# Designs tried in a protein design chat: VHH binders against q9y6x5. Part 161

Target 1, 379 residues: q9y6x5
Amino acid sequence: LPPKLLLVSFDGFRADYLKNYEFPHLQNFIKEGVLVEHVKNVFITKTFPNHYSIVTGLYEESHGIVANSMYDAVTKKHFSDSNDKDPFWWNEAVPIWVTNQLQENRSSAAAMWPGTDVPIHDTISSYFMNYNSSVSFEERLNNITMWLNNSNPPVTFATLYWEEPDASGHKYGPEDKENMSRVLKKIDDLIGDLVQRLKMLGLWENLNVIITSDHGMTQCSQDRLINLDSCIDHSYYTLIDLSPVAAILPKINRTEVYNKLKNCSPHMNVYLKEDIPNRFYYQHNDRIQPIILVADEGWTIVLNESSQKLGDHGYDNSLPSMHPFLAAHGPAFHKGYKHSTINIVDIYPMMCHILGLKPHPNNGTFGHTKCLLVDQWCI

## First folded at step 7 (VHH)

Design x36 (framework vhh_7zox_3)
Fold by ESMFold2-Fast, scan of step 7:
Order: C-alpha cells, then sequence, then structure tokens
Structure x36 (fold): chain B 379 residues (1-379), chain A 124 residues (1-124)
C-alpha cells in the first residue's frame, strides 16, 4: 500500500502558545509522535505566501505568491482575496498535490488549503472544496476522511485548513489570556475530534499526520500606528499592500517617493527593492514592488484612520512571535522526539520523502528534518 | 560494506535493447533514491535517469521514451531497460546513489556512491 499523509494547518498558531496554555489532546498526539518547537517561516509572514511555501518548499520570490494582495508589473494584473482564482498567480511553482497526482498516479484531497481550488499547471486537486469560511471544521474533516478511505486511485496526500486561531488573534490580540485560552481550548478539542475520527475509521495507525501553521501573532495597539498620509500624498503612488509590509508603486520618480518616506517614522524601515535585506529572500519577482515599507513588531501602518486589529502578523521572519510549530504522528515519524527549529521550506522535501515523490527544485534542506523520521540517520 | 554491483552490459546493434541490473548491499536500499549515470569515451559524466524510494522517475532528454528505470526493493536491485539503442548511447553505465540532500533540494544530482560500471557498446 502507498504511504498516506494528511497535512493540517491551524492559521496563526504562534509557537509560544504551546508553553503558555494547556493542550491535552495535542500533548497526547506529540507524546506518540514528534514536535518541532519553532518553524521559521518565510518573509512576508502572511497566510497565502506561507501556506504556498509549505507545499512548494520555495521562498515567496520564487513561488510568486509574495503577499495576500499583489500587483504584477509585467502583466498589469491585480490579486486579492476576492479574485484569487486566476491560475496565473499560482503557476510559478508546482505544489505537492500536483506532483503527487502526476508522478505516482495517486489522488490528492483538499479541504480549503490556499491554492487547492485553483487549477495549477492545468491540474487541480482530485477532490477539493471551494473556499468558504462558513464551512465547519467537522464538515471539512468528514470530507477529507471520506476521500482518504473511499478513493480510486487512492488519496495519498490530503490537506485540511482552519482559520483559527488567526481570526481571534487579530480580534483580541495574543496577550488577551481569557479570550485566547477559550479559543485555544477549542482548537485542542478539534485536534481531539480529528484523532478520534481517524481512529474510528481505522485510518490512525497507517496515516502520517502533520499539524502545523503558517505564522504566529503579535500584539498591536492604537498607541503604535504609522500614518502613511503624514508621510506622502496619495497622488504620488499606488498602494498595493498596506500593513505591516506596505507595497508602494510610484506614480512619479521612485527616488522622489523614497525620499518622502525614508525618515517619516522611526518604527518602519523603507527599502528600495534592490536594498531589501538578502536574508528575507524577497527581491527577485515582478510582483515585489519598487518600494517596500516594513513596520517594526507591533506597529500598524494606516491611512489617516485607527486600526481595529489588536493582533497582526507579516513582520520580520526572525521574530519568534511570527513562528509557528510543527507536530507530527504516524509510521514515518519517531515517537516522543522533540526538535528545536526547522525552516518552513524544509517541510516540502520531508513530505516528498514520506510520499516517495521526487521533489521539484526547492529551498528546503532535507537534513533539517531527518531526526524526525524513523528511516533516517539523525547524525 | 556498502556496495553497488552492475551487470547486463555488452555489444548490441543499433535499434537493439539491453537491460542493466544493479545489486545494492550494505544499506537500506528501499529508503534511498537511485540512479544511472554514463560516461562516453573522452567525455564527462552524464546523468541518465533516477528513481525515488517510492518509484517516481526522471529521465535525461536524450533517453526519454527509450529508457525505463525501475526498482525491486525486495531484491535490493535497480534496473535500466534500454530500447532503440543508438551509437550515441555507447558508454560505461554506472549505478549510483545520489547525495541525499542534493536530491531532495532538486539540485543537479551529486553522487555519494557509485559502482564500477558496465560497458554498453552500440555498433554495427
Amino acid sequence: as target 1 above (379 residues)
Amino acid sequence: DVQLVESGGGLVQPGGSLRLSCVASGFTFSSYAMGWVRQAPGKGLEWVSDISSGGSTGYADSVKGRFAISRDNAKNTLYLQMNRLKPEDTAVYYCARPDFERWYSGETPYFDLAGQGTQVTVSS
């Protein structure tokens, strides 16, 4: 029988939540599996970019989903949450479900993972759900487990995405102990439901399950705002993305726009595209704008308005507050092993190994995940 | 000790077929990607084909549609079925284990283990 893998994402699950709250169901999952305490995500630390990096093993400049809002300077196309179904945006990389279907004559299944309801390189996940935030976790789980159990050719790779704790992290902020405790307990209960459902259906012992996330969350405040309208008049530029990384397309000379912005706030860095720090791996793509503004942790860029967000993400990927975790269980994984850190791009080559797939060129390092796997040498 | 032992080479006429075999020992064969590289007289090494632990295959453009790589994990054996052979296919063929890290990064294969080779000669 071919190996099977279920990849689960809880959006915005900050790694440090594991130390500050109790997760009895997740703890039981980890006790018989593995835990990576910190996953260093890619810049910018946003949902669409990092979810696509997990399944391609590529930096954002390489896979082309460089933000949740984008403009392509060559084709003059615009991307947003409301019109993300154009394959053009997703075609700069080959996600693992496409490789799974083309290399092995196997099926893939998806419950709402970003990109899975889009045909990429003329290939869509064999089974998928169109994105709809109103669909319950239980309905997503019911569909995924049905497809894992009742498919020909067999579903060997499945994905499941859930919007929490990101939505509540934005609304309450990660420092709201009472509200975050309630939300995180509910997430832990959903993990319990997942494990129970897989056991009930006879899938648990032979299925590899990865539970991870795309980014963390940091506390924001009305006292930490950068008013872009105080820096530059809106007639000088087109705003492609706002906060905490602003993407600026100049309507006048780029140097003139840069000079108006460069010393406007001590709480943001202003970069010409070619001056973006190499460590971000965020330069070599036409969808990265000529000027990028990067706010300091916890600062929000606004247009002459207050921000309702008490938590946000998108900040520098070196910040521990931006890091998620990874937990895994199944026949491919050791039992009771803890690892300190991997890069989010390392998940892709590890998943290719588990599924027996040849990876496409990628930025991950397989050696970083070897200690998690029973068939590999840790040294 | 870790070893790769090739067999199946020989002299064949243009348009003919040969099947190469490689028996692996001293490591967990089923956990590793494997491949074939060749060296024509007076030329450098050329990657021919590879196969993942799970059976996913890759081929050089020069051999696509003519060669088929396969593996038998129960026998620790790698195969290369060569059809419609051309004089340009004349080379020493090496069974090789790609460097694990480079293979998983999708880089050009770097081989950390290779056998002694088997000669394939295609001539009239």
Scores: ipSAE 0.000, ipTM 0.444, lowest interface PAE 12.3, mean pLDDT 90

Design x37 (framework vhh_7zox_3)
Fold by ESMFold2-Fast, scan of step 7:
Structure x37 (fold): chain B 379 residues (1-379), chain A 124 residues (1-124)
Amino acid sequence: as target 1 above (379 residues)
Amino acid sequence: DVQLVESGGGLVQPGGSLRLSCVASGFTFSSYAMGWVRQAPGKGLEWVSDISSGGSTGYADSVKGRFAISRDNAKNTLYLQMNRLKPEDTAVYYCAKSDFERWYSGETPYFDYAGQGTQVTVSS
């Protein structure tokens, strides 16, 4: 029987939460599996970009989902942060579920992972749920486990996405220990439910399960706002994305807009596209706007209004607060092994190896994940 | 200056209808998801409905089949058609723009920008 993999994402699960809160179910999962303490994600540290990087192994400039809100000046198309279904936005890369279906006549299943309800290179996940935030974790889990047991050709790759702790991280901020404790306990209970369900269905011993996230969360404040309206009038530019990375499309000369913005705040870096730091790997794509503003950690860019957001992400990917973790269990993985750090783009070639798939060219390095795997030698 | 200006609220009898409007300015309206959230007297914020830039809609179970959200991108205007109103629908209704990656209807909604609100009162 072919290897099977279930990839689970809890949106906005900051790596440091593992040190500051109790996770009895996740700890039991890790005890007989592996833990990567930090996953260095891609810039911008946002949901859609990083979820697509996990399943393609590519930097955002290469896979084309460069933000949650995007504009293409050539086609004049807009991508909204409400999960746009136009294949145009997703077609610059081949996600693992497409590769899985095309190479071996296998099926894929998806419960809400970004991009899985979109035909990409004319291929949509064999089983999928249209995105709907009101669908419970239990219903998503029920569908995934049904598809894993009752599919022809067999489901060998399945994904499950959950919006928490990101939504609560934004509402309360990561420093609200009382509210975050409640939210994180609920997530640990959902992990317990997932493991119990897989055991009851006879899937647990033969299924590889990865639990990960796309980014972390940092504390914001009404005392840390950058008001763009103090430096530039709306008539000079079109705003494509606002905070904490603003994407600016000039209506006048680019240099003139840059000069109005470059000294707007000591807590914001202003980049012409060609001057964006190479370490971000965020330059070589037409969807990256001519001017990018990057706020310092915990600072929010606003348009002459207060922000109610107490937590945010999207910041510099070198910041530990932006890093998620990765935990895994199954026949492919060692038991009780702890690893320090991998890059989020390394997950894709590891998953291809587990599934026996030939990866598309990618930015990941298989060597970084070798020590997690029982069939690999890591010295 | 992001501004959301709601209108269309008022007093209505149970079973009646109201249409709320929200005129948006200060951002590229067509590129963002928009929604309606409400706050009943002495209660927290409740998500009511949302609409994507592409027109995909979501509704809270309490209003599904009775309310219809729509948008007019040429007019930068968001609408909420409210039918078969109940006393439980009494609330201040806020037009909202959120920096949420996704709306989570099982939690109290969070938003970056909201309008001033418009009062809807359903009397029995």
Scores: ipSAE 0.000, ipTM 0.382, lowest interface PAE 10.5, mean pLDDT 89

Design x38 (framework vhh_7zox_3)
Fold by ESMFold2-Fast, scan of step 7:
Structure x38 (fold): chain B 379 residues (1-379), chain A 123 residues (1-123)
Amino acid sequence: as target 1 above (379 residues)
Amino acid sequence: DVQLVESGGGLVQPGGSLRLSCVASGFTFSSYAMGWVRQAPGKGLEWVSDISSGGSTGYADSVKGRFAISRDNAKNTLYLQMNRLKPEDTAVYYCARSDFERWYSGEPYFDLAGQGTQVTVSS
């Protein structure tokens, strides 16, 4: 029987939540599996970019989903997360479900993972759900488990995406212990439901399951705002993305726009595209705008008004607050093993190995995940 | 003060058309993504359409091909052209500043500063 993998994402699950809250179901999962305490994600630390990095093993400048809001100056196309159905935006990389379907007589299944409802290189996930936030976790799980048991060719790669704790992290902020405790307990209960469903259907012992996330969350405040309108008049630029990484398309000379912005706030860095730090791997793509503003952790860029966000992400990927975790269980994984850190781009080549797929060229390093796997020798 | 003032609602027969308008004040309209959300009697809020600051548009499957969203940045005005209206389109329609990150994260976040405008599709 071919190996099978279910990849689960809980959006915005900050790694240190595991140390500050009780997760009985997740801890039982980890006890018989593996835990990576920190996953260093890619810059910018946003949902669409990092979800696509997980399934391609590529930095954002290489896979082309460089933000949740994008502009391509060559084609003059605009992207938002509600307009992600144009294959143009997704075609700079080959995600794992496409590789899975093309290399072997296999199917893929998806419950709302970003990109899975789009034909990429003329290949769409064999089974998928169009994105709809109103669909319950239970309905997503029912569809995934149905497809895992009742498909020809067999589903060997499946994905499941859930919007929490990101939505509540934004609404309440990660320092709201009362509200975050309630939200995270509900997440843990959903993990318990997932494990129980897989056990009842006879899938648990032969299925590899990865539980991970795309980014963390940091506390924001009305006392930490950067008013962009105090720096520059709107007639000088088009705003492509706002906060905490602003993407600026100048309407006048780029140097003039840069000079108006560069000393406006001590709490943001202003970069010409060519000056973006190499460590971000966020420079070599037409969708990265001529000027990028990067707010300091916990600071929100606004347009002459308050922000309702009490939590946010998108900040520097070196910040531990931006890091998710990874937990895994199944025949490919050791039991009771803890690992400190991996890069989010390392997940893709590990998943390809588990599924017996040849990975496309990628930025991940298989050696970083070897110690998690039973069929590998860890030095 | 941030204000969004909706207008253009009313009673229309099935198959008819209406054009909703939303006049924005108190913020830099051209720099925000804008959208329309609706609430049908006895139901929750449903996203209808959005338009980015750059002009990219999105539509709910229930309205795709029938509704058209547009904006006039010089007039700080958002529009929704509604064609081939159905009884199921009956709702209060709200103009909203949108947050694309919240959109995908499963709790769409809209600054609903307007009172809404009632659309009733009935014979």
Scores: ipSAE 0.005, ipTM 0.370, lowest interface PAE 10.0, mean pLDDT 89

Design x39 (framework vhh_7zox_3)
Fold by ESMFold2-Fast, scan of step 7:
Structure x39 (fold): chain B 379 residues (1-379), chain A 122 residues (1-122)
Amino acid sequence: as target 1 above (379 residues)
Amino acid sequence: DVQLVESGGGLVQPGGSLRLSCVASGFTFSSYAMGWVRQAPGKGLEWVSDISSGGSTGYADSVKGRFAISRDNAKNTLYLQMNRLKPEDTAVYYCARSDFERWYSGPYFDYAGQGTQVTVSS
């Protein structure tokens, strides 16, 4: 009877949405499982970095996906969300599906989780879907449940990624209660569909299910813009990433670029790479640029223009608005237990424990999640 | 004011080719990633292709090997070369200024043009 785990991500699901909106299906899931109210994500609080941290247990400087847009100074390669199939970007870490496939005679399955359509250390998820935003939640769920029931070697680790509520969070902003209420109700209905599908197929009682997210969302405004073009002429630097964390590659002397930027806005911190706060764990990687600009919460860095975004993320990971939650249900988890906070890097060693895998070296602490697990001693 | 103006759409036979163009104004074009999204009749928005400020390209699986995205920063112009067109490629094609996060997470962009109609029919 090998242990099985399904990891589900709803992109951009801010933790406090759980307290401000009704989630009848998610509440029923939690009543029979566990809830972690806050997950402290890694910096930068962006989709690709945090999704890779969940499945590797590593800070971004260690796993190498340091932003959604990157430049590697050694190889001179550029990365964007669309250039995700080059293994070069993903090879600085070993994600859990690779560990699952290599340590035991087991399979992995993936519906759209970042990195799962890429061969990493010459290993791709046994079953996967190439990323396509047009594919419905139901089709992703149908494929995952088919693979969980009809695979040899057996699928023991499966992932499912969904783009909402992040898309609507950006479009409407998290303070638009009318639009966010509609979107979050739709997500709760999808969670209900997930549970019912697993029950109908006889998977529910023996499957461990984790529902989590990569980050939160904060309200932005046309009144909170930082115009980078008023600080420095674009002839002095190459822009690798813009907002809310700007990654600056100087074309001239680094000190000259830094001096032009350092006092330009009271709503932006400017760091030389070696001066980035240690608490960010965002320094020791060639893909982190020589100068990093960090906007204050709700401020958007622009190039002499307005921004259409009413919500954004990427901000300081100490901000509660940037934090997601984690809920879980299954034979490995207690029933009706609530925990306050874990680090997002703690999810990986917990998942390895549930699956009986030896984790690769990681930044997570298993002790932080042990109170969630039935086979562990909790004080 | 940010403006994106598409052109080059039209009616074409299956197996034919079209080249779409998008002229950008009101922002520093060379500093932004750009892309194409489409909406087929009665369907939602679908990401088609993007190109970073540095020239790295991506394509939806449905168009990979048939479409080619390119940019001319001196002309503030984005292109989509569409080859071996299928009836299934019939859609309104929108030029979009990239929000990399949104295109990965769904068909969202911070600015888009009015679109250009592509119809593939005999």
Scores: ipSAE 0.000, ipTM 0.261, lowest interface PAE 15.3, mean pLDDT 89

Design x4 (framework vhh_7zox_3)
Fold by ESMFold2-Fast, scan of step 7:
Structure x4 (fold): chain B 379 residues (1-379), chain A 124 residues (1-124)
Amino acid sequence: as target 1 above (379 residues)
Amino acid sequence: DVQLVESGGGLVQPGGSLRLSCVASGFTFSSYAMGWVRQAPGKGLEWVSDISWGGSTGYADSVKGRFAISRDNAKNTLYLQMNRLKPEDTAVYYCARSDFERWYSGETPYFDLAGQGTQVTVSS
């Protein structure tokens, strides 16, 4: 049989949650599989950018999904942070489901992973669900398992996306132990449901399953606000994205806008595009605006208003609070192995290896994931 | 020991066909991407085609639509079916094991092991 892979994302699952809460179902999964304790995601540490980096192996400047809200200065197009279906935004890279369908006589299936309801390079997942947050995890799981078991050509790559614990992380903040305990227990139960469903359908023994996330979550407060209106008047710029990374398109001289912003708050860094730190790999794309503001961890940029968010993400990708984890189980993976850290861009070439696909040029390093795999030697 | 042995080369007229075979031994054949590279007289090595563990294929523009690469993991054998051969296809053809690091980056394949080669001559 051809190798099969199911990639599952629980949005906003901070790696540190694994040490502070009980996950009996996830721990049973890990016991017979592998755990990467921290995944160093790409900057900016947002949902759409990181989900696309997982499936392309590229930094945001290379794959073109540089934020959840974007503006392209060349074409004058605007991207919303909802399920924008214009292929223009997604066409700067080739995600793994497209590669899977084009290189092999095989199908891909998707339950709401970002980008899977959009034709990319004229190719859409063979089976997919249009994004709708109201659709239950159970319905997503039922569709994915049906497609994995009953498709011709066979589904060899499948994705499953779930919005929690990100939504609750924003609402309650990661330090609210009572509310987060309830939410995370529910997620652990969903992982138990996933494993049980795969076992009942006879898929478990021959399916590779990766459980991961796109970013973490940090505690915010109404005591930690940066009022952008106190720095600069709206008449000087167009705001493309706000918090915690603000994307500024100047309406006047760029240097004048920069000078008004650069010393306004001790809790944000202000960068001209060419001065953005090289370690972010966030510079070489027309969708990255001329001036970028980066708030310090836990600080929220606002426009003369309060913020209701008690948790947020998007911050510096070196922060452990922004890191997700990766757990995996299946015939490709060792059993009971723990690894400390990989880069989120390393997931793509690893998945290509498992599926026998030739990866497109990418920023990942296969050597970083070798120790997870039974068919590779760890040096 | 680790070895790749090519066969199936020879003299063929323009427009003709040849099927090259390569038998691998001394390593787990099914775990490696494999390919064919060629060297024409007085020229450098040129990548011709590759095939992944799962059967995914790539071809140089010069041979696309004319050549077909395949593998039989049970026999540890790699094949290259060459159709509509041209004088420009005259070269020594080497079976090669792919350097996995360049493969995973999606860059042009670099091969870490090659066989002895088999001569293909396309002329009258």
Scores: ipSAE 0.000, ipTM 0.289, lowest interface PAE 14.8, mean pLDDT 89

Design x40 (framework vhh_7zox_3)
Fold by ESMFold2-Fast, scan of step 7:
Structure x40 (fold): chain B 379 residues (1-379), chain A 124 residues (1-124)
Amino acid sequence: as target 1 above (379 residues)
Amino acid sequence: DVQLVESGGGLVQPGGSLRLSCVASGFTFSSYAMGWVRQAPGKGLEWVSDISSGGSTGYADSVKGRFAISRDNAKNTLYLQMNRLKPEDTAVYYCARDEFSRWYSGTDYYFDYAGQGTQVTVSS
């Protein structure tokens, strides 16, 4: 029987939450599996970009999902995370569920992972749910486990996405110990339910399970706002994305817009597209705008108004507050092994190896994940 | 229409016990995590306990070892067994359906639906 893999994401699960809160169910999962303490995500550190990087192994400039709000200068199309299903946005890469279905006579299943309800290169996940945030974790889990047991050809790759703790991180901020403790305890209970359900159905011993996240969260404040309207009149530009990375499309001379912005706040960096730091791997795509503003950690860019967000993400990917973790359990993984760091793009070639798939060209390095795997020689 | 109807509240002496019940209708009860939250006079909402669809339970530190949450999916009913009650447990107790949604803003983040509440008073 072919190997099977379930990839689970809890949106916005900052790595250091594991050190600051108690997770009895997750710790039991880790005790019999592996933990990667920090995953260095891609820039910008946002939901849609990083979820697509996990399943393609590519930087954002290469896979084309460069933000949660995008504008393509060549085609004049606009994208928002409000359920945009135009395949145009997703077709610059081949996600693992497409590879899984095309290389072997195998099926894929998906519960809400970004991109799985869109046909990509004329291929959609064999089983999927149209994105709806109102669908419970249990309904998502019920569908995934049913598809894992009852599919022909067999489901060998399945994904499960959950919106927390990101939504609470935004609402309360990560420093709100009382509210974050409650939310994270609920997440741990969902992990307990996941493990219990897989054991009950006889799947646990033969299924590889990865639990990870796309980014972390940092504390914001009404005292740390950058009012863009104080820098420049909005008649000079079109705003494509606002905070904490603003994407600016000039309506006039680019140099004049840049000059109005470059010294407006000591708490943001202003880049012409060609001057964006190489370490971000965020330059070579038509969806990256001519001017990019990058706010310092904890600072929010606003348009002549207050922000209600007490937590946010999207900041520099070198910041530990932006890093998620990865935990895994199953026949492919060692037991009780702890690893310090991997890059988020390394997850894709590791998953291809577990499933016996030939990866598409990608930015990940298989060597970075070797020590997690029982069938590999670790130095 | 989603409905949650609480019952079982009342007046008890310190050290006493009460069992709260919540009957759910208008949704697939077995598919949702459920919880209890309370509001003491002049204070904000406090999370008390929750139970996942799979039966995994959580408790606030103030109630650990004294309260027990359970569910009966066949009856669409959520329970809270409250033992060794203290004056500080005096509050209106609300049954709540747990929904995690990032697409909807507002105060219903943790509770997309809640019942009308049941009053618990712990006093001599």
Scores: ipSAE 0.000, ipTM 0.176, lowest interface PAE 16.4, mean pLDDT 88

Design x5 (framework vhh_7zox_3)
Fold by ESMFold2-Fast, scan of step 7:
Formats: structure tokens, sequence, C-alpha cells
Structure x5 (fold): chain B 379 residues (1-379), chain A 124 residues (1-124)
């Protein structure tokens, strides 16, 4: 039987939630599998960029999904609701579902992972669902399990995306223990349902399952706002993205815009594109704007208004609050093994190894994930 | 001035269609999730639909399959296409702004701004 892999993402699942709340179903999964306690994601710590990094093994500057809102200075295209399914935005990389279909006589299946409803390099997952947040986790799971069992060529790579706990993290903030406890219990119950469904269908023992996330969440407050309108007039620039990383396209001289911004708030850093810290790997792409503003953890950039948002992400990827975890179970993985940290770009070459695929050039290091795998030596 | 201005409401017979529009000004429309909420006479606010700035959509069960939300970031405009209207859809419809990236269907979103509303009346 060819190796099979199901990749599951719970959006915005901060690693520290595992220490502060009880997850009986997830703990049972981990007990007979592996846990990576922290996954160091890519900058910026946003949904679309990090989901695409997981499946390409590339930094955002290399795969081209550099934010959830983008402008390409060369082509003058805007990434919006009209353009999010334009292959132009996604074609700077080859995601694993494309490689899976092109290298072997295999199919891919997708339940709403970012990018899977877009033809990338003229290739779309053999089975997929168009993104619709109203579709239940159960319906997504039913489709994925049906496709894993009833496809020719066989589905060997499947993805499943769920919007929580990100939506509730934004609404309540990660420090609201009462509301977050209810949300996280529901997620643990969904993990229990996932395992039970796979067992019932005879898939569990021969399927590799990865449960991960794209980023964490930090507490925000109306007491921690940066009013961009108090720094600079709107006539001087076009705003491409706002918070907590603002993408600024100057309408006047870049140095003049920079000088108006650079000392406006003690709670944000202002970078000319060439001065963006090398450790971010966030510089070499036409979609990265001439000036970026990076808010300090828990600070929100606003335009002369208040924010009702109690939680956010997008901050510096060195912050533990921005880190998700990774748990995995299946024939490729050790049982009862805990690992401290990997980089989110390391997931792609590990998945290629499990599936027997030749990875495209990537920023991940296979050696970082070796200790998770039964067929590898770890020293 | 940060503003949301709705239009396109009116009187329509059951089974008819209306297209609501909302023009945003004073903020970078493309950076925000947007939605529609409604208030029927004597009732509380009901979430109808939302759209992330990436184009991901959500709908209340009461309108799913009948309503379609869309946005045009180049025109700073949010739309709600309402088909197969029912008397129960009679309400003031408000365009609403959120700074959250995505919305979970079945949860009431937080909205920073709402417009003045546009009246939709479905009657024979």
Amino acid sequence: as target 1 above (379 residues)
Amino acid sequence: DVQLVESGGGLVQPGGSLRLSCVASGFTFSSYAMGWVRQAPGKGLEWVSDISFGGSTGYADSVKGRFAISRDNAKNTLYLQMNRLKPEDTAVYYCARSDFERWYSGETPYFDLAGQGTQVTVSS
C-alpha cells in the first residue's frame, strides 16, 4: 500500500494552550505518537503566509504569499477577494499536493486548506472543496475520509483546515480562560471525532496524521493602540496592509515617509525594505512594500479609531505566543516521543520523505525532523 | 471621516431579489473583514454574512444558498446579493467592518463600525 498522509490545521492554536488547558483526546493521540512543543513559524505570523510555508517549505519572500493583503509593485496587481483565486499570487512555489499528483500516479484531496481551491501551475487537487466557512468540520472530515477510501488513483495526500481557535482568539483574546476553555474543549472533541472516524473506516492504523497550526495568538487591548493617522497624512502613502505589520507604499519620496514614521511610536519599529532584519527572511519579493511597520506584541495599528479585537497575531516570529505546535501519529512516527522545536518550513521536506516524493528546493532542513521518524537515525 | 454607506434597499415581493451595496471611506477597505448584520422590527441584531479580505465567506443558516456576499477592493465596496427573498428577511440591513481576518460560521462577530442601515421590506 503506498504511504498516506492527512495534514490537519486548527488555525491559531497557540502552543501554550496545551499547558494551560486539558485535551484528553489530543493527549491520547500524542501518547501513541509524537509531539513538537513549539513550531517556529515564518514572518509575518499570518494565516495565508504560514499555511503556504507548511506545504512548500519556503519562507514568504520565496513563495510569494507575503501577507493576507498584498500589492505587487511590478505587475500592479492587488490581492483581494477578486484576486485571491488568481494563480498569479500562488505560482511562485509548488505546494506538496501538486508535487504528489505530478511525480507519482497519485491523487490529492483538500478540505479548505489555503490555496487548494486555486489551480497552481495548472494543477489543482484531484478532490477539493471551495472555501466556505459555513461548512462544518464533520462535512469536511466526511469528504476527506470518503476520498481517502474511494479514489483511483489513490489519494495519498489529504489536507483539512478548521478556522478555530483563531476566530475565537481574536474575539475573546487568549487570556479569556472561560471562553477559550469552551472553544478548546470543542476542538479537542473534534480531534476525538477525527480519530474515531478514521478507526471506524479502517484508516487509522495505516494513515499518517499530522495535527498542527499556522500561528498562535496574543492578548490585545484598547489601551495598546498606535494611531497611524497621528504619524502621517493619508495623502503621502497607500496602505497595503495595516496590523500588526503595516505595509506602506509611498506616494512621495520614500525617505520623507520614513522620516515621518520612524519616531512616531515607541511601540512599533519602522523599516525601509532593505533594513528589514535578515532573521525575518522577509525582503526579497516585489510584494514586500518599500516601508514596513512592525508593532510590538499586543499593540494594534489603527486609523484614527478604536479596535474591538481582543486577540491578534502577525507579530515577530521569535515570540513564543506566535508559535503553534505539531502532533503526529502513524506508521512513519515514533510513539511517545517529544521534541522541543522545529521550524515550520521543516514540515514540507519531512512530509515529502513520508510520501516518497522528491522535494522541490526549499528552506527546510530534513535533519531537524529526523528524530520524529521510525526509519531515521537520531543522534 | 470613517464611514460605511449602504444602498440598494427597498420594497420587494416574496421570491424577488435585491442587491445591497456598501461604500467604505476613510480607511483602507482591503485590510478589513466586512459583513452584513440585520435587525428585524422589535428584534435584536442578527449576523447575516461575512467576507474576509482574502475573500473567504460565511453565511447564517437562514440565508445560506439564497444570499451571496462579495467585495470589490478597488472600489471600496461591499455587496450582498439577496435572492428568493422571504417576508422573514424584512429588516434594516447594516454594513459592518471588522479588523478580524476570518469569521467562524455560527459565531457572532465583533464589528468596530456599522453604517446607517438600509431598509429591506419583503411583502406582497
Scores: ipSAE 0.000, ipTM 0.255, lowest interface PAE 14.5, mean pLDDT 88

